# VH-VL binders against Probable transcription termination protein NusA (nusA), part 10

Target 1, 139 residues: Probable transcription termination protein NusA (nusA), of Halococcus morrhuae (Micrococcus morrhuae) (p15738)
Amino acid sequence: MRVTLSDTALRHIALFEDVTGASAVDCLVDDDRVCFLVATGEMSDAIGPDGTTVEQVEERLDKRVSLVENADTAELFVANALAPAVVHNVTISENASTVAYAEVDRADTGVAIGRDGETIETARRLAERQFDIDDIELA

## First folded at step 1 (VH-VL)

Design r14 (framework fv_roledumab)
Fold by ESMFold2-Fast, scan of step 1:
Structure r14 (fold): chain C 139 residues (1-139), chain A 119 residues (1-119), chain B 107 residues (1-107)
Amino acid sequence: as target 1 above (139 residues)
Amino acid sequence: QVQLVESGGGVVQPGRSLRLSCTASGFTFSRYGMHWVRQAPAKGLEWVATISYDGSNKQYADSVKGRFTFSRDNSQDTLYLQLNSLRPEDTAVYYCTRGYTLRGFFDYWGQGTMVTVSS
Amino acid sequence: AIRMTQSPSSFSASTGDRVTITCRASQGISSYVAWYQQKSGKAPKFLIYAASTLQSGVPSRFSGSGSGTDFTLTINSLQSEDFATYYCQQYYSYPLTFGQGTRVEIT
């Protein structure tokens, strides 16, 4: 997929890659936070030992940073975006719109939604950008 | 029903060590970040340490960094907090807490375990 | 570190009163504030997150509001079980910090 990145997002990605050594495929910039879509297999590099690497990114940006690990399929992507919630299954339905239905463990519904709905909102935005998924619904 | 049970507290002299444990039940332990929060007698709450769901990311309050070590055993649903080089100012009730992410609120708390550092 | 300042530090109230506790952050923290209730000799109990979202099982007489730097916890009609110390907490950034607490005492 082709995602057009703003100048701000490109600057953030450059800083992220310089600090972490990990690659970012996408970047969502909000007023008080930045989310990086981390290349598959590079999540531990982005977080760093004792969280020092991601904390360093936050200090440099003066914003909260969240990380989502990329995936090659829409199903795995949605599950990754809702981490650390336990996702039992993801079904993609293509009718009038494309909707991902994530069967999240009942104990983890709050985790999947996130504080202020940030996790599910970020997941929806990234899924739209990367896989043309119109919505994510929790089962 | 989510439950967190702390153990391992006691009375020790300055410079000694203690290992606190916290046993979790009622949720998928391996998917949650976990935290330790302490409270000195007649004082407020102070965050001590945070550990990610898989143990790869850890955060410590500056006052305990280098002395305390946080770890988890996901196969046993257990947290450990190793307290080294204890000081009188470490005297507090230590609570094990569950959080959604590394930076989060603490939605479930254990009953606490008392650590007293005195000569 | 983000400093969380509560006011007042303590006050006396009677059952049926509407009570308000304020929490102020030293910098903007959006809505990343949680509130806790602690009764004497007990562990804290989680009440509210995201400044205004009530945890399941918490009585509806509790409410939270605010964004940015100023946050408020309100108890609309104080009950006997509500006499406790209340803490706000920011989870916007590390280190995680709590307010110093507000003690609500029975008159």
Scores: ipSAE 0.000, ipTM 0.517, lowest interface PAE 15.2, mean pLDDT 85

Design r15 (framework fv_roledumab)
Fold by ESMFold2-Fast, scan of step 1:
Structure r15 (fold): chain C 139 residues (1-139), chain A 118 residues (1-118), chain B 107 residues (1-107)
Amino acid sequence: as target 1 above (139 residues)
Amino acid sequence: QVQLVESGGGVVQPGRSLRLSCTASGFTFSNYAMHWVRQAPAKGLEWVATISYDGRNKQYADSVKGRFTFSRDNSQDTLYLQLNSLRPEDTAVYYCARDYGYKWFDYWGQGTMVTVSS
Amino acid sequence: AIRMTQSPSSFSASTGDRVTITCRASQDIRSYVAWYQQKSGKAPKFLIYAASTLQSGVPSRFSGSGSGTDFTLTINSLQSEDFATYYCQQYYSTPYTFGQGTRVEIT
């Protein structure tokens, strides 16, 4: 799969990498927020102590920043994208379309959806870009 | 192509006011933070103020705080800088500039001259 | 405020020369430096960001280097259109500050 990064996304990634020392493999740019797909194993570097490093990125961009940790499998990727919700299982179904079914802990359904659906919508966009998953459904 | 066109400069006496405008074209204006930068005759560049993409966050240089007001109208792709209580040391060419995304300035207007003298 | 000091303030050069302009920050600003070119009577033009990354369309004879407190702008074969004043700028923290400028004059 080939992901095309806009000039704006490339600029954001350059700043993110300079501030955090972590690598970003993808970046979603919206009017009021930016999401970075952080290289596997580098999430702690990106967040920083008490979240201070990601807060520096937010200050520089003058936008809210969210982070998703990358993964090598579609199942782990979907679970990471819904963090910090507890995900018990992810099943990928390939019929007329490719759908990921995430079994989220009952208490964490709201966390997985996010404010105004932000978390689940961001997860869907990233899953489509990285794994050609057409939809994520909470089971 | 990106263009920024400034207007509103002139010659005024100390204590008076001016309103500067900057009209943007060639990009999605509402996605960019914007700046005003000034340059006194035969001097260097001085950052004056910044405004966020939605106009909610503003920062000003200490030399102009309480006297200058920065605003924007995203529906008209226009910036405004209201200059109040002008002083001779405010004499400068005032540039509007687009924020690349990280507080450096990738496109600048041609500048408009403000002269404060008696 | 972070003070940015350029050296020299001015110098004379000829076409074909390799010229270097230095910029020093009063504190560690990592790589958060941009460079601008300003020709007489004109608005500044953006050249470089993140200390060393050229803006698209800027000639390859321009290069930037440095990190922390010491930064340089190099023009490795000066052309007639390069005679101008050059400014460094830090974007590490507000207020955003510029160096005083370095004027490159024709010999």
Scores: ipSAE 0.006, ipTM 0.540, lowest interface PAE 12.7, mean pLDDT 87

Design r16 (framework fv_roledumab)
Fold by ESMFold2-Fast, scan of step 1:
Structure r16 (fold): chain C 139 residues (1-139), chain A 120 residues (1-120), chain B 107 residues (1-107)
Amino acid sequence: as target 1 above (139 residues)
Amino acid sequence: QVQLVESGGGVVQPGRSLRLSCTASGFTFSNYAMHWVRQAPAKGLEWVATISYDGRNKQYADSVKGRFTFSRDNSQDTLYLQLNSLRPEDTAVYYCARGSPYYYYGMDVWGQGTMVTVSS
Amino acid sequence: AIRMTQSPSSFSASTGDRVTITCRASQDIRSYVAWYQQKSGKAPKFLIYAASTLQSGVPSRFSGSGSGTDFTLTINSLQSEDFATYYCQQYYSTPYTFGQGTRVEIT
């Protein structure tokens, strides 16, 4: 799916790219947090030494920042979006809806869900925008 | 499934060196920042060092900076902590722990620890 | 460095008691706080992250709260396996720092 970026998202991406030197291909803006979908291979630039670069982005935005690395396939994308949880396999099922089933290591269920469900909810939103996936289920 | 196993501890005299190792299994090691945390006998936890998921970024506690070197080999799923110029106050159990590159999670998986004793 | 101060340093308790441990950061760390349980001779066990999110597999009698500089760990009804030392830890910025620990001892 082709995503439309709001004016606020575009301004956040411009700030992110200016601070980090990395490219963002998508951005989700919430009241207390911002998530950047980082171009494949550019996560290290986005994070920076000891996380200082992403910290600068957080400071400038006065919000928590999360980063998800982009991928060319839906399966790898879902695994990246649930990082740092260990994902053993991702299966895409296309029936009435398109659902990604992620086999997350049992010790990492909490990591995949994230604080207040933020990680999995962000993953679901990004998967819908980028790959037309209707839902992500942990299996 | 997810496991960290430390090795390399022992008894050593002041001024000597030790190399600690931590082998990871059951998860994609290269996706995680990793930490070393130590605990002196009957004392609390003290963070020693952090290494980013790709090994490019490292941070050390002031008490060990310049003496300890942290490294990782993502192809072997292994962490290393080189302890140089050891002092009696470095006596502690050293734990390897898994963290997050986004400052979102604490240290969710810990090894059993390896004891380093510096005595003369 | 960000200093983490726990209160109390130790607490004598009985099974069934409600235990509250407080952790104070020397500056605003938002919600970047984790809590750990450590039993004698064992590695620390991860309990809570992001100040209030309970790790999978941790009993629901444990809860965390707080933001900014003041954080609390609560054990609603203490069980025999809960006698341990508890640590808070900030992961807002390096150097990452732990509180000094709170020892929960059987009465």
Scores: ipSAE 0.006, ipTM 0.519, lowest interface PAE 9.8, mean pLDDT 85

Design r17 (framework fv_roledumab)
Fold by ESMFold2-Fast, scan of step 1:
Structure r17 (fold): chain C 139 residues (1-139), chain A 120 residues (1-120), chain B 107 residues (1-107)
Amino acid sequence: as target 1 above (139 residues)
Amino acid sequence: QVQLVESGGGVVQPGRSLRLSCTASGFTFSNYAMHWVRQAPAKGLEWVATISYDGRNKQYADSVKGRFTFSRDNSQDTLYLQLNSLRPEDTAVYYCAKDRYSGSYLFDYWGQGTMVTVSS
Amino acid sequence: AIRMTQSPSSFSASTGDRVTITCRASQDIRSYVAWYQQKSGKAPKFLIYAASTLQSGVPSRFSGSGSGTDFTLTINSLQSEDFATYYCQQYYSTPYTFGQGTRVEIT
């Protein structure tokens, strides 16, 4: 992957890795929150027992922290990025642009979107950076 | 040919509401995300809101979040933007715009615009 | 939010000139830049997307280039219909932001 990380993102990743023991592949820094893209298989280490490890990261950054688990395929990555929403299927359409259509359980549409659209917007940003997906639409 | 026609603009006092409409023709409206972009007098372009092809996903600029509501009626090829709690800084020409691809966030066709003036 | 800064804000040019407008993003946005032309009193017109891909029907004298943070719009031989304000836009992430515009005026 050819993701370029800012100095701030690199500092946040170093702190995250020191606290959690998990690796972060990417990091999005916003004014009041930070999102870490956690290496595949290392999500449990990042969260910690009862969420205590990720809470330590939040305390040290003085920001809300969200975690997305990385995946080897674009389809699984999109499903992971919309967690904890139940995703029944993801279809990637490659025409003029690359669009991921996520079939989300009806009860979980609000969860997939997130507060103020935070979850789906974060998913779109990470999907572009990691898989060259131009957009995510909820089917 | 693709056509977008806005209506509903006008002069209104601060705190009031307006509803803008945009009627589309010349393309399969239900297949495309749609957008609103505004331009204050003698200023640049500012993205306001996006609605997905099926109306389930909506995004708003921070400056209008909580005050503006975007909706669409695919059976009538029409967009609506409900402007509530209008402020003088909302004064602008409001354009509806078609997404180039589903979810590309590119504005390949624009309407003529409708003027919203908020003044006391 | 990703800030888009255009340079210059305005300038005068003559028909036949080669014109260059620059656009800088506050962070890496890869090639997710579009360019628009707006004539006085009119809606914007879509010119270029993916930094360098011309929209169908746009004259070949228009070209775009760049990646990452620095982008350029070039008009190789300015025609009378090209006097307008030009805007860059990033569509990398929300909020989708435009540059402040560059006004190209006739000398």
Scores: ipSAE 0.000, ipTM 0.489, lowest interface PAE 19.0, mean pLDDT 85

Design r18 (framework fv_roledumab)
Fold by ESMFold2-Fast, scan of step 1:
Structure r18 (fold): chain C 139 residues (1-139), chain A 120 residues (1-120), chain B 107 residues (1-107)
Amino acid sequence: as target 1 above (139 residues)
Amino acid sequence: QVQLVESGGGVVQPGRSLRLSCTASGFTFSNYAMHWVRQAPAKGLEWVATISYDGRNKQYADSVKGRFTFSRDNSQDTLYLQLNSLRPEDTAVYYCARVGYSSSWRFDYWGQGTMVTVSS
Amino acid sequence: AIRMTQSPSSFSASTGDRVTITCRASQDIRSYVAWYQQKSGKAPKFLIYAASTLQSGVPSRFSGSGSGTDFTLTINSLQSEDFATYYCQQYYSTPYTFGQGTRVEIT
């Protein structure tokens, strides 16, 4: 699989990598926010102590920044994308479409959805780009 | 630098109570689910309890259900584990642990532990 | 609850050895396995997740493999700081369960 990166996304990735020292494998650019898909194992480097490193990225972009850690499997990827919500299990169903069913802790449904649906929307977009998952449903 | 520091352990007689605490620093505490894990002397690791980011949902191991109470104070970046009706079998080092960004299920950072000894 | 069984319970090794620890789940847990290292008197240290993915900062001599019910942790060319107890853990479903541990002792 391959994803198409815009010129803006490529510039944002270059800035992200310069500031954090971590690698980004994908980038979603919206009007008010940017999401970076961070290489597996490099999330702590991207965040920095108490979030200071990712805050520097936000300051330079003048936008809110969110981070999702990449993973080797679709199931772990979906769980990572819904962080910090507690996800008990992820099941992939492949029939007419490919749907990931995430069993989220009941108290964490709001966290998994995010403010204005940002977290779940970003998770769905990244899951489609990286694993050809058509939808994520919370169970 | 993510840091978790447990306190409140000690030596108590069976049937008594203790309150353990875990103070978090170096990350946005209110965004993470947290766990308590214990280890009896010369034994392996045993998961004790999970608490959601906002404290509204909690899960307990069957061995401690009804006796232990897990809570958190997000304004003070602190976890609490109330140990009631302690038994000799509860003797263990108690660790708090954070759920990592790479997964909501794994324990990516641990505290140093606090020792609880239940003996007569 | 899902039972995790490790083998061996302990063994002696020398610096430079290749060591392998196995972990078996009582049911299919896909790749939802983490590995931890614990040195005497210390808290556990996170090594591996998703059966085979190394945590940032963990030396490349550590590797994990497996899926379904059978998993392995391998340390290629054991170093002096690697003498410790190792635990597998499933995070497929609650309650979270750990293996009983494997102690790697110096020969």
Scores: ipSAE 0.000, ipTM 0.483, lowest interface PAE 14.5, mean pLDDT 84

Design r19 (framework fv_roledumab)
Fold by ESMFold2-Fast, scan of step 1:
Structure r19 (fold): chain C 139 residues (1-139), chain A 121 residues (1-121), chain B 107 residues (1-107)
Amino acid sequence: as target 1 above (139 residues)
Amino acid sequence: QVQLVESGGGVVQPGRSLRLSCTASGFTFSNYAMHWVRQAPAKGLEWVATISYDGRNKQYADSVKGRFTFSRDNSQDTLYLQLNSLRPEDTAVYYCARETLWFGKLYFDYWGQGTMVTVSS
Amino acid sequence: AIRMTQSPSSFSASTGDRVTITCRASQDIRSYVAWYQQKSGKAPKFLIYAASTLQSGVPSRFSGSGSGTDFTLTINSLQSEDFATYYCQQYYSTPYTFGQGTRVEIT
């Protein structure tokens, strides 16, 4: 992975790891929120009982915190990034651009997009950084 | 069912102010980002500003940045656009528009009828 | 900002004609183009999104195509209600920008 982390992102990751005991492999810092890409298998540690651990991170950062679980394949990564939406399938098309097509359960389309497109935009940013995916389209 | 109704336009002299409003009905207003788009007489469409669903994030076109202020009241299903330091170049019909929730398919699916702002000396 | 350029700016057509309007983006915007129809004195009406997907209720004589920087709106067999101004819009990034419009007039 050759992703570039800012000093702010590195400081946020250090705080996240100290509070949760989980590892973060990437971090997106926005004005009102921070998204952590959590190491595979460590999501439960990051969330904590009844969400209390991630709430502690939010309290210390004074920002909303979202979590995405990392994955070893682009397909699972895209599905994880759209959680908690039910994703039936992800197909990667590689031509002039690399596009992931996610087949989201019809009832969960709004969940995959998120308010103001927040969920899918975050998914696209992370997918580009981690897997060189140029875009995510809902099928 | 979905309706957007603008009001507050009028004729003012350069340097004056106006407050536009847009009242929404037929959908859960608090779930949608909203936009203002304007159209000068005999000209095309120009995007003016956007506001997030909760009102905390706003973006403005460079031509209006620092002069126009966007706000919303989710309890009243209403948008506001405060137009300050108006110039003749701001003369246009102002439309409010709803942004879809579909990324990669984000378009303005519903528009109001528009309200005319005329800045003349 | 991404510039959207339409051609032609205007043209005359007759009922039954096939008309094509072109829209060019100053950079790659993938398929993030919407098309709108505006009749005199009215607000724009949404027609197409994602370059080629018709909004429900829009007549099948309308179609869109293109990707990257070059896009087209086609009306097969023009009807009397189709005389209007048409705008393309990119929603790839803010600021969202529109083409200057193409006015379709009756001959």
Scores: ipSAE 0.000, ipTM 0.474, lowest interface PAE 15.3, mean pLDDT 84

Design r2 (from r1 with heavy chain D99G G101Y Y102S Y104G G105W; framework fv_roledumab)
Fold by ESMFold2-Fast, scan of step 1:
Structure r2 (fold): chain C 139 residues (1-139), chain A 120 residues (1-120), chain B 107 residues (1-107)
Amino acid sequence: as target 1 above (139 residues)
Amino acid sequence: QVQLVESGGGVVQPGRSLRLSCTASGFTFSSYGMHWVRQAPAKGLEWVATIWYDGSNKQYADSVKGRFTFSRDNSQDTLYLQLNSLRPEDTAVYYCARGRYSSGWYFDYWGQGTMVTVSS
Amino acid sequence: AIRMTQSPSSFSASTGDRVTITCRASQGISSYVAWYQQKSGKAPKFLIYAASTLQSGVPSRFSGSGSGTDFTLTINSLQSEDFATYYCQQYYSYPRTFGQGTRVEIT
């Protein structure tokens, strides 16, 4: 992986892995929340029954926690990052910059954007870090 | 039973400093996040600062950031709040409160408070 | 910062009344709300967390409800020891913020 993790992010990942038993491959630390990029296939372990496991992580960190499931391809990664919005297709265009165009179900545009743009902005940050995608545009 | 006792309040002139202490008993102090909350005369509650169970993370209200410093001594079951560059608007009763969980979410036990008055 | 607005700011009530106090968050905070009671000259006392979970030792006449942005504290049958100021508080994010308080006065 190309990204450099801060000492704070590494500490948060260690706590996350200890509490959940799931692996995190990246971590974004903001003033009011922490986002973990969860290893492919381990999302259910991270969430736990009725969300109780991720709730324990929130209690330990004293911040809201959001989870994004990692993927092996940039297209699936972008779709995962916009969850739970329904994404019909993702096309990646490489010209002067690399842009992912996500075709989101019309009923789910607000879900893909998120509260105060949180979901789409988190998706953009993670896509840049993991796949060198410069931007995500909703189609 | 859980008990929190604040001390160190007093009357001080603007620009001066005070150090508040909070002694804890009746629980495993090192397992809990801790808070300071203040209340100006005839006003509501205002959160001031939070420190995690191990001292590794500290959060401060914007109004006090850079002037107040929160610390803890887990071996002595004691909290400290260093108040520097005090202003008249810092006049308040300062409460020490225990945070629920190690990260300090909400305030399940409170001390009796110590009065800080900043006046010329 | 998340603003917490309580309604009403104060009101008069009699023993035996059912009393409701409302707290509104300026944005969605799920169920991350706590309630406190403060009697004149005393430190606040913890009542409720997670919007609806009662602290052990708090009388069952107290209850909380709500999620998202709108929260309510209810006292089912007001007793003489319940005349106090009540505060809601969000612990969804930093900075932690309180409502302005609701004073329940004896009629």
Scores: ipSAE 0.006, ipTM 0.510, lowest interface PAE 13.6, mean pLDDT 86

Design r20 (from r15 with heavy chain D99G Y100H G101Y K103G W104S; framework fv_roledumab)
Fold by ESMFold2-Fast, scan of step 1:
Structure r20 (fold): chain C 139 residues (1-139), chain A 118 residues (1-118), chain B 107 residues (1-107)
Amino acid sequence: as target 1 above (139 residues)
Amino acid sequence: QVQLVESGGGVVQPGRSLRLSCTASGFTFSNYAMHWVRQAPAKGLEWVATISYDGRNKQYADSVKGRFTFSRDNSQDTLYLQLNSLRPEDTAVYYCARGHYYGSFDYWGQGTMVTVSS
Amino acid sequence: AIRMTQSPSSFSASTGDRVTITCRASQDIRSYVAWYQQKSGKAPKFLIYAASTLQSGVPSRFSGSGSGTDFTLTINSLQSEDFATYYCQQYYSTPYTFGQGTRVEIT
């Protein structure tokens, strides 16, 4: 990962990994929430079999927690970051800038955007950090 | 349009093997996790296995673990399920299904029937 | 494994009726519930995910609600094409599990 993690992010990741047993590749720390980029294939571990694992992380951090599953390709990464919106396709266009065009199901545009735009903005931040994608546009 | 077509089912004796295939069209196959779900005659749905978009992560139901092997060929838009050491309780229609964010299934094939009997 | 229990197992209703199917999880699964419709001889059709989000193309007479352990599928003004078996499914954790199904007979 090219990005540098803050001391706060590193402490949050340590707590996340201790509570969940899952690995976090990245962590975005905002005033009202924390987002963990979960290692590919470990999302169920992060959520937890007892139904409270990610809620325990939230309780200990005293913040809302969101999870995004990592992927090895930019296309699946963008689709994962817009979950639970149905994404039919993602195409990456490289010209003056790198833009991901996500073909989101018509009924799920609001889901992809999220409350106060949080889902799409988090997706844009993570895509830039992990894949050097300059923007995500919904098709 | 999204389409999934299963094949490879048949009638076999206990202990034998079958290889099921599922051909996908109408979407970017390599962007999706894929699943197999089965349904025994007059019974409900049972999840069998999941495979990640790149084939690196696989999960199996305990009832089939060690006997069934899931694989995919992204260059051919094809999914495979190798069924080994078949038992009468494996008798079911086998569906391939497209993953919708961590284990819901938005599109299903028509199914292929596997019958295990002597 | 998380057990999903549906109620009722079957029922008969008239066209125009409002019908309700319930699904109970053996533990808290938040909103990670999907609903499927399966007509005789056909593959299941995706209806609802995230407990209450209707899949595009599904008629608005279908709706879902609930969180935690108790979930409901409602069909307002039942139609003849709604004769089918309905399944709930949790996707909170593997192994993914389905309810036993609810068969709806239209009179």
Scores: ipSAE 0.000, ipTM 0.519, lowest interface PAE 14.6, mean pLDDT 86

Design r3 (framework fv_roledumab)
Fold by ESMFold2-Fast, scan of step 1:
Structure r3 (fold): chain C 139 residues (1-139), chain A 118 residues (1-118), chain B 107 residues (1-107)
Amino acid sequence: as target 1 above (139 residues)
Amino acid sequence: QVQLVESGGGVVQPGRSLRLSCTASGFTFSSYGMHWVRQAPAKGLEWVATIWYDGSNKQYADSVKGRFTFSRDNSQDTLYLQLNSLRPEDTAVYYCARDLYRGYFDYWGQGTMVTVSS
Amino acid sequence: AIRMTQSPSSFSASTGDRVTITCRASQGISSYVAWYQQKSGKAPKFLIYAASTLQSGVPSRFSGSGSGTDFTLTINSLQSEDFATYYCQQYYSYPRTFGQGTRVEIT
């Protein structure tokens, strides 16, 4: 683990795993929301039928919950973190900083950014923690 | 490659107004949150305000809330901070800074000096 | 607001010294700490995030450690260009807050 999980994050992960049966490898806890990084291949378990399982997590935490699916490569990780935006390609550039350039479909730029920037902000935080990516730029 | 350049500072009397600008280059400005951070002479750093990529979410330090207003023009890659009802304690170098991952600052401008005195 | 307290406020050191600066948060903030270097008359320079991760291009003699409430910045074998003021910053919650700074002066 790149960063140490707080007691709050560990409790949130335990609750998430108990409710969903899916594993979380990371958790971002904010004042009004929680984001779980879901183990690769386990997103459907975390979401549940018609989103009912993730809704149960939200009810028990009394916060909005977002989910990002983990991946073994930085490129796929960035694409997953910007879902449901259509990402055509991700290129990692290592110079003074490590930057991921995501080629997002023109129509999906707003989706990739998210309301109040939540999607891209969360993607940048998770990419930093899991892959030491300093930044994500939309192409 | 990433550059932030502040302008608009100066010397003003208490109660007056200034508008600070920050021009960004070398990155996709419209995809980043931005901050203003200030530093009074011989003092430490103080966070002032934040604005999200689209201008939809703004937060201010309690010391400036109601007096300062933040805006951005993504078509011009420019950030603005309107300083109203200035007080002597607002005297500081004002830096614009790029937000990376929810509130630490990976790139800073060189600053612009605001002096509030009679 | 979360208070960040640095220790010491200033001290003298010589090139080649191992220098340690501490930063204490008034409450638990996990690893959400960044460190900055500021030279006289210049803007701050970003050094470290997540308590221990170096920004690309920062010399390996810099390192960070800590979690919870206690954090340290270490400079192993101080160089002449390292004489500066160093700031810690928490990004666990708003408002964002900085330590008061630690000034590293030449002996």
Scores: ipSAE 0.005, ipTM 0.519, lowest interface PAE 14.5, mean pLDDT 85

